# VH-VL binders against Large ribosomal subunit protein uL10m (mRpL10): the designs that were tried, part 80

Target 1, 224 residues: Large ribosomal subunit protein uL10m (mRpL10), of Drosophila melanogaster (Fruit fly) (q9vpl3)
Amino acid sequence: RGKINIQRPKAPHYERARVVAVTQPKYPELPKAKSCFKTRAERTQQQQENPYNEIIAREVRNWLDHSRLVAFFHLSSITADDIFRVRVQLHKQNLHLKSYGSKIIEQAVKNTRYEAIVPLFHSNHCIVFSPDPEKTAALLRIVRRVPQMVLLGGIVEETMLSRNQLVAYAQMPGLHAVQAQLVQTLSQAPGHLIQQLQAHQNSFVQVLDVHAKNQMNEETPKST
Key: E = the ipSAE of ESMFold2; O = the ipSAE of OpenDDE; V2 = 0.75 times the mean of E and O plus 0.25 times the DockQ between their complexes.

## First folded at step 5 (VH-VL)

Design w35 (from v1 with light chain T97Y; framework fv_imvotamab_arm2; at its last look DockQ between E and O 0.02; V2 from the best seeds 0.00; counts 0 for: pae E 12.9 > 2, placed apart)
Fold by ESMFold2-Fast, scan of step 5:
Structure w35 (fold): chain C 224 residues (1-224), chain A 118 residues (1-118), chain B 112 residues (1-112)
Amino acid sequence: as target 1 above (224 residues)
Amino acid sequence: EVQLVQSGAEVKKPGESLKISCKGSGYSFTNYWIGWVRQMPGKGLEWMGIIDPSDSYTRYSPSFQGQVTISADKSITTAYLQWSSLKASDTAMYYCARLGYDSSLDYWGQGTLVTVSS
Amino acid sequence: DIVMTQTPLSSPVTLGQPASISCRSSQSLVHSDGDTYLSWLQQRPGQPPRLLIYDISNRFSGVPDRFSGSGAGTDFTLKISRVEAEDVGVYYCMQAYEYPWTFGGGTKVEIK
């Protein structure tokens, strides 16, 4: 929907528009013609941009916006056979491994709430996406068998989490309220998001572990 | 309802190029991989390769590496299998199939019969 | 490459009788984490293959309960408890555990 077909009788305005259009300064005849008088530097700058990269950047934004789980990994040298096996194992769990160039990622997240992740992608990397945050445990189980993939951090329910916080999140199915509070607490200024992703928060993990143990002790009488 | 619809039968001469299609519908096309399987007349099934349409990641069976090209166009929810130069030994039924989240080929196209003869 | 060997090559059965198809892999198909990658496919005459069983023993959507799968390691079985006329066709096992993915040679189920 949204295609405009609101009736607009334009006979008088059309005549005026035509006169204005013909009197307006026209630009060079053909944008594709060699009549363009640009400097070597300007031509080099135009050649540096690839329209295809913008299409891929939009796809990355869509993955980020529609995934409730995003995990960032450093990727060491890996064989074609090994990466295929990992992708198949991840696919089985509705986990989608993607690899994008750092410039594409930077273009995708520029001027968005995810801009803080750019420093994570200055070296070799890959990203795993999923619509289901409950798959975090399955993800960690699979990746433990893949030493070439090193977890750096991630985003769960739009909140940046360090490696240790993701590990803690995966281990606590009965602590939804506490996990939601922890996740929400990390909704901070962009500078703090980078810090949280690059440095683990042992204090949060310790508090969460103590709470998990206390809750399990309290729940045991009712569960049995 | 999940459906994979393949292009019609082809009759070609050796040395000709060919591109056959597999159109997915009834599901999110980019969320599932598409595999290609060959069945020579009167014989069993052979896995040719697979594609992830979301990023065009491909993987081929060694027997088909360099023999065919698998591609996909997600804007029209269609996967392709292509030969640059057909051989008589390429005469077969070709199936496309979706890779489900159980890592099994769960939904299959009706098949495209390719006949290569002089 | 993992070789998938099916027995028997053909299985003529009387309507209502059981049928059993074996599939043996040259290597174990079970990951240490418990995941499996063995499936069974049915191909009726003139039709494309149809998924019956995934992960050794799980029936795919719409598959009748007379079909069952079992097995572990390298030895797998597809059973049809009471063969019906519509069950005529060729049955294939497939592994997606190791690259390249491979199919069994097929077992033809016929009515005598």
Scores: ipSAE 0.804, ipTM 0.921, lowest interface PAE 0.7, mean pLDDT 80
Fold by OpenDDE, look of step 6:
Structure w35 (fold): chain C 224 residues (1-224), chain A 118 residues (1-118), chain B 112 residues (1-112)
Amino acid sequence: as target 1 above (224 residues)
Amino acid sequence: EVQLVQSGAEVKKPGESLKISCKGSGYSFTNYWIGWVRQMPGKGLEWMGIIDPSDSYTRYSPSFQGQVTISADKSITTAYLQWSSLKASDTAMYYCARLGYDSSLDYWGQGTLVTVSS
Amino acid sequence: DIVMTQTPLSSPVTLGQPASISCRSSQSLVHSDGDTYLSWLQQRPGQPPRLLIYDISNRFSGVPDRFSGSGAGTDFTLKISRVEAEDVGVYYCMQAYEYPWTFGGGTKVEIK
């Protein structure tokens, strides 16, 4: 009785093999979890149709509409603790750091004047919002200490600014200071004009007085 | 005037769930963070965690991580503190407080007394 | 965690006399920007805590001038120049420099 090689079972007789092949329970292919094979496009479409995304998109729009300062940052590898620290620092200045998905941003800015910002959100990013454009300098100061945050650009007073332009803006004196300087300069202009006019008149009178004195001296006969 | 009004006192049994609330008024609710502080009977103040209501960003104290859930509903300017399963040791006064721009807790709720007894 | 140590635990004071409370942190609370994340809170009996001082020495709105804060680095002091009856309660220092934020153990101010 030949030792049944359990490791290499002899192929069953052709007929038996056929019966075994036919009787093998055709396990219905577990429906390939539709979730694993959804094309990127299908996943994207499903994400777009998520009512939740719409709500968040509205929120983003609300932030954009009510913010006078918006700054966009690339966010490199940063720890949760570091993010928290940054958020606390920003909070001290009434600056609000937010992070949204790129798709949400796209939805939020679609058909708006902000549509041009979409390319900035291809990587990990965060947005800082503020109702006060004067906080730009404070924002930049805080972010300078956070190497993981790279300024990409921003929006100030509804104007899109490059990184360099934002930096320049932050270095400018406040609008009120500039206005005050302007008013001061304008207020001095009439005074200077009056002074110049008066100076010429005074000089003329002095010359005439000298001339008159000289004439009087010439007319005084030396009474020998 | 800035006010934080908390929900009323709660008496619960061990194992029960609880959610207490803190409603902010008199200020822009989404511009300020809300912290939670525990004070056990006759004891000092303990920091539990903080939430940014604008996006529900939350940070817990390590001691309270996984023990409680802090949440907020900005639509009704309310922050929440909740337990899935209360313990007798959770008996305490719980305060919500606003984080000011100076990183101080500038306004406080009146407190919610939670009593957990068998 | 930053440990905040308050001394004394209890401070019996005569009305009209000054009181002083010390708070020591286990590490410096000074940020690189020069900000110090130290605040003082007052809790009267049966009431919630109230902010007294923020950033070491700044009085919060509505806080009487008899309260003053001082200190630097790791050592901080709350002073009451003339203790009034309404000043009875427990005082806490708090740090918000490092998470988790921590409170001192509290100092009970009582009238003798």
Scores: ipSAE 0.740, ipTM 0.888, lowest interface PAE 0.8, mean pLDDT 88
Fold by ESMFold2, look of step 6:
Structure w35 (fold): chain C 224 residues (1-224), chain A 118 residues (1-118), chain B 112 residues (1-112)
Amino acid sequence: as target 1 above (224 residues)
Amino acid sequence: EVQLVQSGAEVKKPGESLKISCKGSGYSFTNYWIGWVRQMPGKGLEWMGIIDPSDSYTRYSPSFQGQVTISADKSITTAYLQWSSLKASDTAMYYCARLGYDSSLDYWGQGTLVTVSS
Amino acid sequence: DIVMTQTPLSSPVTLGQPASISCRSSQSLVHSDGDTYLSWLQQRPGQPPRLLIYDISNRFSGVPDRFSGSGAGTDFTLKISRVEAEDVGVYYCMQAYEYPWTFGGGTKVEIK
């Protein structure tokens, strides 16, 4: 196979599959007392109750279910031309830049292990989705040139990673190469193995945690 | 390999009921929505509606609301389209298709020809 | 409802020459939720439709690189750089930007 297809199904976590079933959209009833002279605050509140919020929340769940890489960014002030250019650059790498309101994100992740990400979306933000975790390096390379996008953390293979962990993941060789390196280290003399494990303990823990597809999530990625 | 296999062609009379099936394989059935599309003889494509098989949430095109029923049985990975009372105007080819990541219809069944004539 | 209008209705093409199919939407599809839900389908004679292009320009798995999509706003184009005998069929554009989803009327590509 020469290409990774974004439409290829990803096996969801069992609890996430049940949450999708529980999030059966209930059509929100619009307030009947609409008036011709609504304030800005009333329009914003009515907009937040729009039936499209549940439809959009289902879209977010779909992206989360089918993405092996998700990255969260704080977004500073940026021109429409610049954000469009960045979106095009990311799209060429099968990286999909999106932004959603915090209430939509809250609906999308309710009763999932990803509920801890909701506070990240109370400020101006954007999210990058991709089926290709191997594209993490390309993502970081592109956004390195965009100071308005500040990496907060991400999800790789359904494991929540902090900013530093995601950067470290992007620098690692492919999965098979990491497995081969680990096996080679374990086959060495006992004293040498203990020294290597003690010296590189954090690196092995990070690799094994990502590889094992940890069921326990970090609540939020660390920021620095 | 993702496949959608539909039930065979049907010849019916007006007023009869009918339920046609679409069995999905090669993927996690509950992770993807199934859409139904009608193609009248010599005509283009018309979206009829969709179903989320995980909880049976359905949404119909206004043109088909109340005229057909879309359902699914996730235990046998099968979606259904059914009529309680067929009309001659229901004569068409009916396709099921899987809703992909970008809301595109990425994999299609082979089609079920329904012929309704007196 | 968004009306999708395709031109031409029929596109007879000499084998090995390019073909171009136009699709226009009755309203702009720009700026919908950070992605565009415009796709192209091919229906060969006697066969079900198959997905060629999604999100305006992305080829689906197994689609030859002689197929390309482009466009923005209300105007979208499917191009076949070198038409082959297997490309005979009807091509449809489709929008999934808002309910109800709608298809173009189709463009028949045939060999002269």
Scores: ipSAE 0.005, ipTM 0.463, lowest interface PAE 12.9, mean pLDDT 75
ESMFold2 (binder alone), look of step 6: mean pLDDT 94; pTM 0.958

Design w38 (from v1 with light chain A96D; framework fv_imvotamab_arm2; at its last look DockQ between E and O 0.02; V2 from the best seeds 0.00; counts 0 for: pae E 15.3 > 2, placed apart)
Fold by ESMFold2-Fast, scan of step 5:
Structure w38 (fold): chain C 224 residues (1-224), chain A 118 residues (1-118), chain B 112 residues (1-112)
Amino acid sequence: as target 1 above (224 residues)
Amino acid sequence: EVQLVQSGAEVKKPGESLKISCKGSGYSFTNYWIGWVRQMPGKGLEWMGIIDPSDSYTRYSPSFQGQVTISADKSITTAYLQWSSLKASDTAMYYCARLGYDSSLDYWGQGTLVTVSS
Amino acid sequence: DIVMTQTPLSSPVTLGQPASISCRSSQSLVHSDGDTYLSWLQQRPGQPPRLLIYDISNRFSGVPDRFSGSGAGTDFTLKISRVEAEDVGVYYCMQDTEYPWTFGGGTKVEIK
């Protein structure tokens, strides 16, 4: 028995629908007990609500709600080795590649502001989640080397962005750099009030930078 | 603080099934992958495979594909390594380890010694 | 598979003296992204492995400054500037650039 592909959702607990027919076949061909074709009733039951699909859909909603960066990709045929390589590379940047069936995504975003993304997932797809929107540049750098992944668009800070808008966002300076630019702009204005505000801003930015560096090194900050 | 706590030592006979555990604490369990590493007595380290607990995505070393099953239960922050039928050659120390960001296998469990003898 | 070869097999060293461990890979460890995913692990007797160095030269949290890593491509070195009694153990290099992930055979550091 081969190994189950975990990236593809299964429809568990399917049970064959019972049917009764009083019609006697007059055809020369006798139907076989074993068939590769599923009946309409069997397909309908397989596509009915699956408790595992609802649990997974809830997980997708949790990812969407708690990620400040979400990127949507079309995924062409890719080997197990290649997708593993990409997932590891993304993981090291706190970027989480997930593959969910289209029906699960549709179920997850139904009746939410994200419902508009459903058409993006009618073909092979994957999604990358991150709590850190500053990782958008790292994400695009990584996927540029993966021709099987084609960026479709994304969500940054709960705002839906097209492919071009997401690329533009990746080229923008980070929040810390933007704060530094603001401080620099304020320092060009004359007056004692502006100089005092700049001093406070510089002190705050310095404190934030030290804190960020301590967090990056996983040091426990001293509390007082 | 980040900690991985593994289940206790096991003594089994060939053909028996076994499931050992690795419980994570002190971090967001579902956000980090858990790898498994074998160390045979007096030998070096061998990577067995890894799991992403958030979606149960797994990847095995070719040497261990089909020989073991890796799984995780995020509700109890625990990863598992399982054998359907043990062999004497499975006698080893088994470690779980977390895959960190910007690093590699960063925090390691204390190990589970598995002894398989007839 | 990428084969990781460590030398020496064992390194008896006098307390306070430097120790150097070499790791050679059968293929370049430079990932297509330009990064090199080479790590060093320490295993003290009866203890689990501990991450010392990642991405060739970066010290992991809590690792003393006496440990340093260097190298590029296929040749990598771990140096201990002043060996202490607690440094006794087996040191492994590891690559996670290419699947399957592989470890070096280990180098035993012991006090003479």
Scores: ipSAE 0.815, ipTM 0.916, lowest interface PAE 0.7, mean pLDDT 81
Fold by ESMFold2, look of step 6:
Structure w38 (fold): chain C 224 residues (1-224), chain A 118 residues (1-118), chain B 112 residues (1-112)
Amino acid sequence: as target 1 above (224 residues)
Amino acid sequence: EVQLVQSGAEVKKPGESLKISCKGSGYSFTNYWIGWVRQMPGKGLEWMGIIDPSDSYTRYSPSFQGQVTISADKSITTAYLQWSSLKASDTAMYYCARLGYDSSLDYWGQGTLVTVSS
Amino acid sequence: DIVMTQTPLSSPVTLGQPASISCRSSQSLVHSDGDTYLSWLQQRPGQPPRLLIYDISNRFSGVPDRFSGSGAGTDFTLKISRVEAEDVGVYYCMQDTEYPWTFGGGTKVEIK
């Protein structure tokens, strides 16, 4: 379903598609995916020697302070082309996909209410920022088709939400007053839900996402 | 509460133009696509097309491409289905429906009966 | 275009007894993402369609648990465990795996 947003309605034949590909507008100047998702070893080494760590941390803080929607994902192995397609699709909806080193995240949220997000960054990850909390449904629709991005939880209107709370929030009316009241109600849930945002163990979110989304009891077909 | 309220029944003559509406309320209009479905008298359902109200991206069933125009005005949370020249064979009930984020066409309008007769 | 074939065309059922509706697609409805986008709709007499089941077996909000969906690939079934008077109407299967989206021809459930 999200595939509609990436492709505009053109039905080119092979020969026309070859010509169109050569003459297409260059929305992206250059794929930047690999530069944004360095290996852990490369990221650790670069972060220790990067003279701009404080500037990057300020960027993260600015995104957190000015985004009414923030979503955190575990990122499995994904090709640069695939993540680029997802980034473009998200950007079209004013959803901004970013990745930062865990040390930079720690620096950015030190002495803030956002410190609770630090445990989410133990492994490969990405973050989606948006000023528009009404775009939560669009976010979930887009990533539903991207099994490499596993939703861990998020922040809406400065309140931390588990994966299930964020999904529930996405189903609500988009008016600011209604959404703010809902977020306040959800944030008053038992403290055990806050612990879920701090847990990144055994891919719990991926298992829950598959189970809740499909609601199918049968997990294995007959083998031959 | 999610609601889709369609414009009232129409009686038209062949060759006339018509634009019917579908107003969404109780949800973020631009975050959900709107589909149009035709039901001929005594017949089943036919998908006509779908629109993303956020940027007006539209996709039509091949059977309806060039026959109708689907549009939306997000400032008043309304989707439209439009004919430039009606035919008697366009007599049918027309539904709008919202595409849910992890479901299908989940909320439906009450329908607009269009009657095209000489 | 994917053709959706429903059987039976009409299902007269005694109140309180089960009903079973079959839907067969002309090709697999398994999307490249691994999910199958098959839905079931109910249209009561004089009313718009209503979503019952999506993604083969997921009940939509407010749908009683007497409705259940099952199937895989090209063969799907909607079951009503105990038919009630309010269940009278026409039931449609629908696929939105590939464009154009298509519906089955409908199965009329009625009380005998």
Scores: ipSAE 0.000, ipTM 0.449, lowest interface PAE 15.3, mean pLDDT 76
Fold by OpenDDE, look of step 6:
Structure w38 (fold): chain C 224 residues (1-224), chain A 118 residues (1-118), chain B 112 residues (1-112)
Amino acid sequence: as target 1 above (224 residues)
Amino acid sequence: EVQLVQSGAEVKKPGESLKISCKGSGYSFTNYWIGWVRQMPGKGLEWMGIIDPSDSYTRYSPSFQGQVTISADKSITTAYLQWSSLKASDTAMYYCARLGYDSSLDYWGQGTLVTVSS
Amino acid sequence: DIVMTQTPLSSPVTLGQPASISCRSSQSLVHSDGDTYLSWLQQRPGQPPRLLIYDISNRFSGVPDRFSGSGAGTDFTLKISRVEAEDVGVYYCMQDTEYPWTFGGGTKVEIK
């Protein structure tokens, strides 16, 4: 009686093998947990439908709507300590650093005037918000010391600005300073005009005086 | 007027959990960070940690890391300090304070006295 | 951690006389941004701390002009030009240049 090799059972007779193959309970393929094979599109759609994302998107919109200064940054590898340091520095200047997912940003700016910013958020990013556009210079000063933060662009007074334009904006004198300069310039204009008008009058009077003196000298009879 | 109002005094036993609160009013709560400071009886001030209520970003002092939890609910403009298991050594006055712009801790709560005794 | 050392521990002062409190840090409080984040707090008996001075020398809103702050680097001073009865309490220096933020040990100002 041949030792039944339990480790390598002899292949059943062809007919038995066929019967076994046919009678093997076709366990319904456990529905591949839809969760593992959700197409990127399905995951994206589900993420879009997440009530939480909607709440956050609203928050982002709220920040955008109440901010007069918005700056977008690429964020490279940065330590938690460095982030904290930067956030504190920014906070002290009424600048608020926030980070959101790209999808949240997309949802937040969809059908808004800010939709054009979506391409800026393909990588790790952060946003700085402020109600004060005059803080642009302060923002740039702080960020210059943080090489991990790369300025991409921003929004100032509802106008989208490139990186270069933001830098230029930060270098401009404050609106009040410019206004003061303008007022000064305008206030000088009338004075200059008056001076010019008076100069002509004075010149005319001088010419007349010379003429009068010359006539008096001619009328003095040479008392021989 | 800017005000931080803290929850009332607490008397607890060792091992009990506790959550105290700090409610901000008179300002935009989400625009300012809230710090927590411990003052043990007859002792000085100790920095515990800080939270940005807008996104609940939190940073603890190393001495308090893992010992307490700082949180915030912006919907009710309230910051929290909580313990999972109190110790007798946690007996102290706890203050919340606002981190101001261009300033340091500019406004303070009235304090919450926590007494932990067997 | 930056250690903040205050001197003296106690400062008995006669009414109307000046008071001076020193705060020394174990390292420079000059931040990389060039600013120095040192504050002075007042804690009256039975009250929470109150901000007096921020950024070394700036008086916080509502703080009397008799309070002044000075210093640089590691050495800082709070001066009260004329001590009043309401000035009794414990004064703390605080640094927020480096995390964790730290307080001095406090100086108790008392009336003689």
Scores: ipSAE 0.881, ipTM 0.954, lowest interface PAE 0.5, mean pLDDT 89
ESMFold2 (binder alone), look of step 6: mean pLDDT 94; pTM 0.954

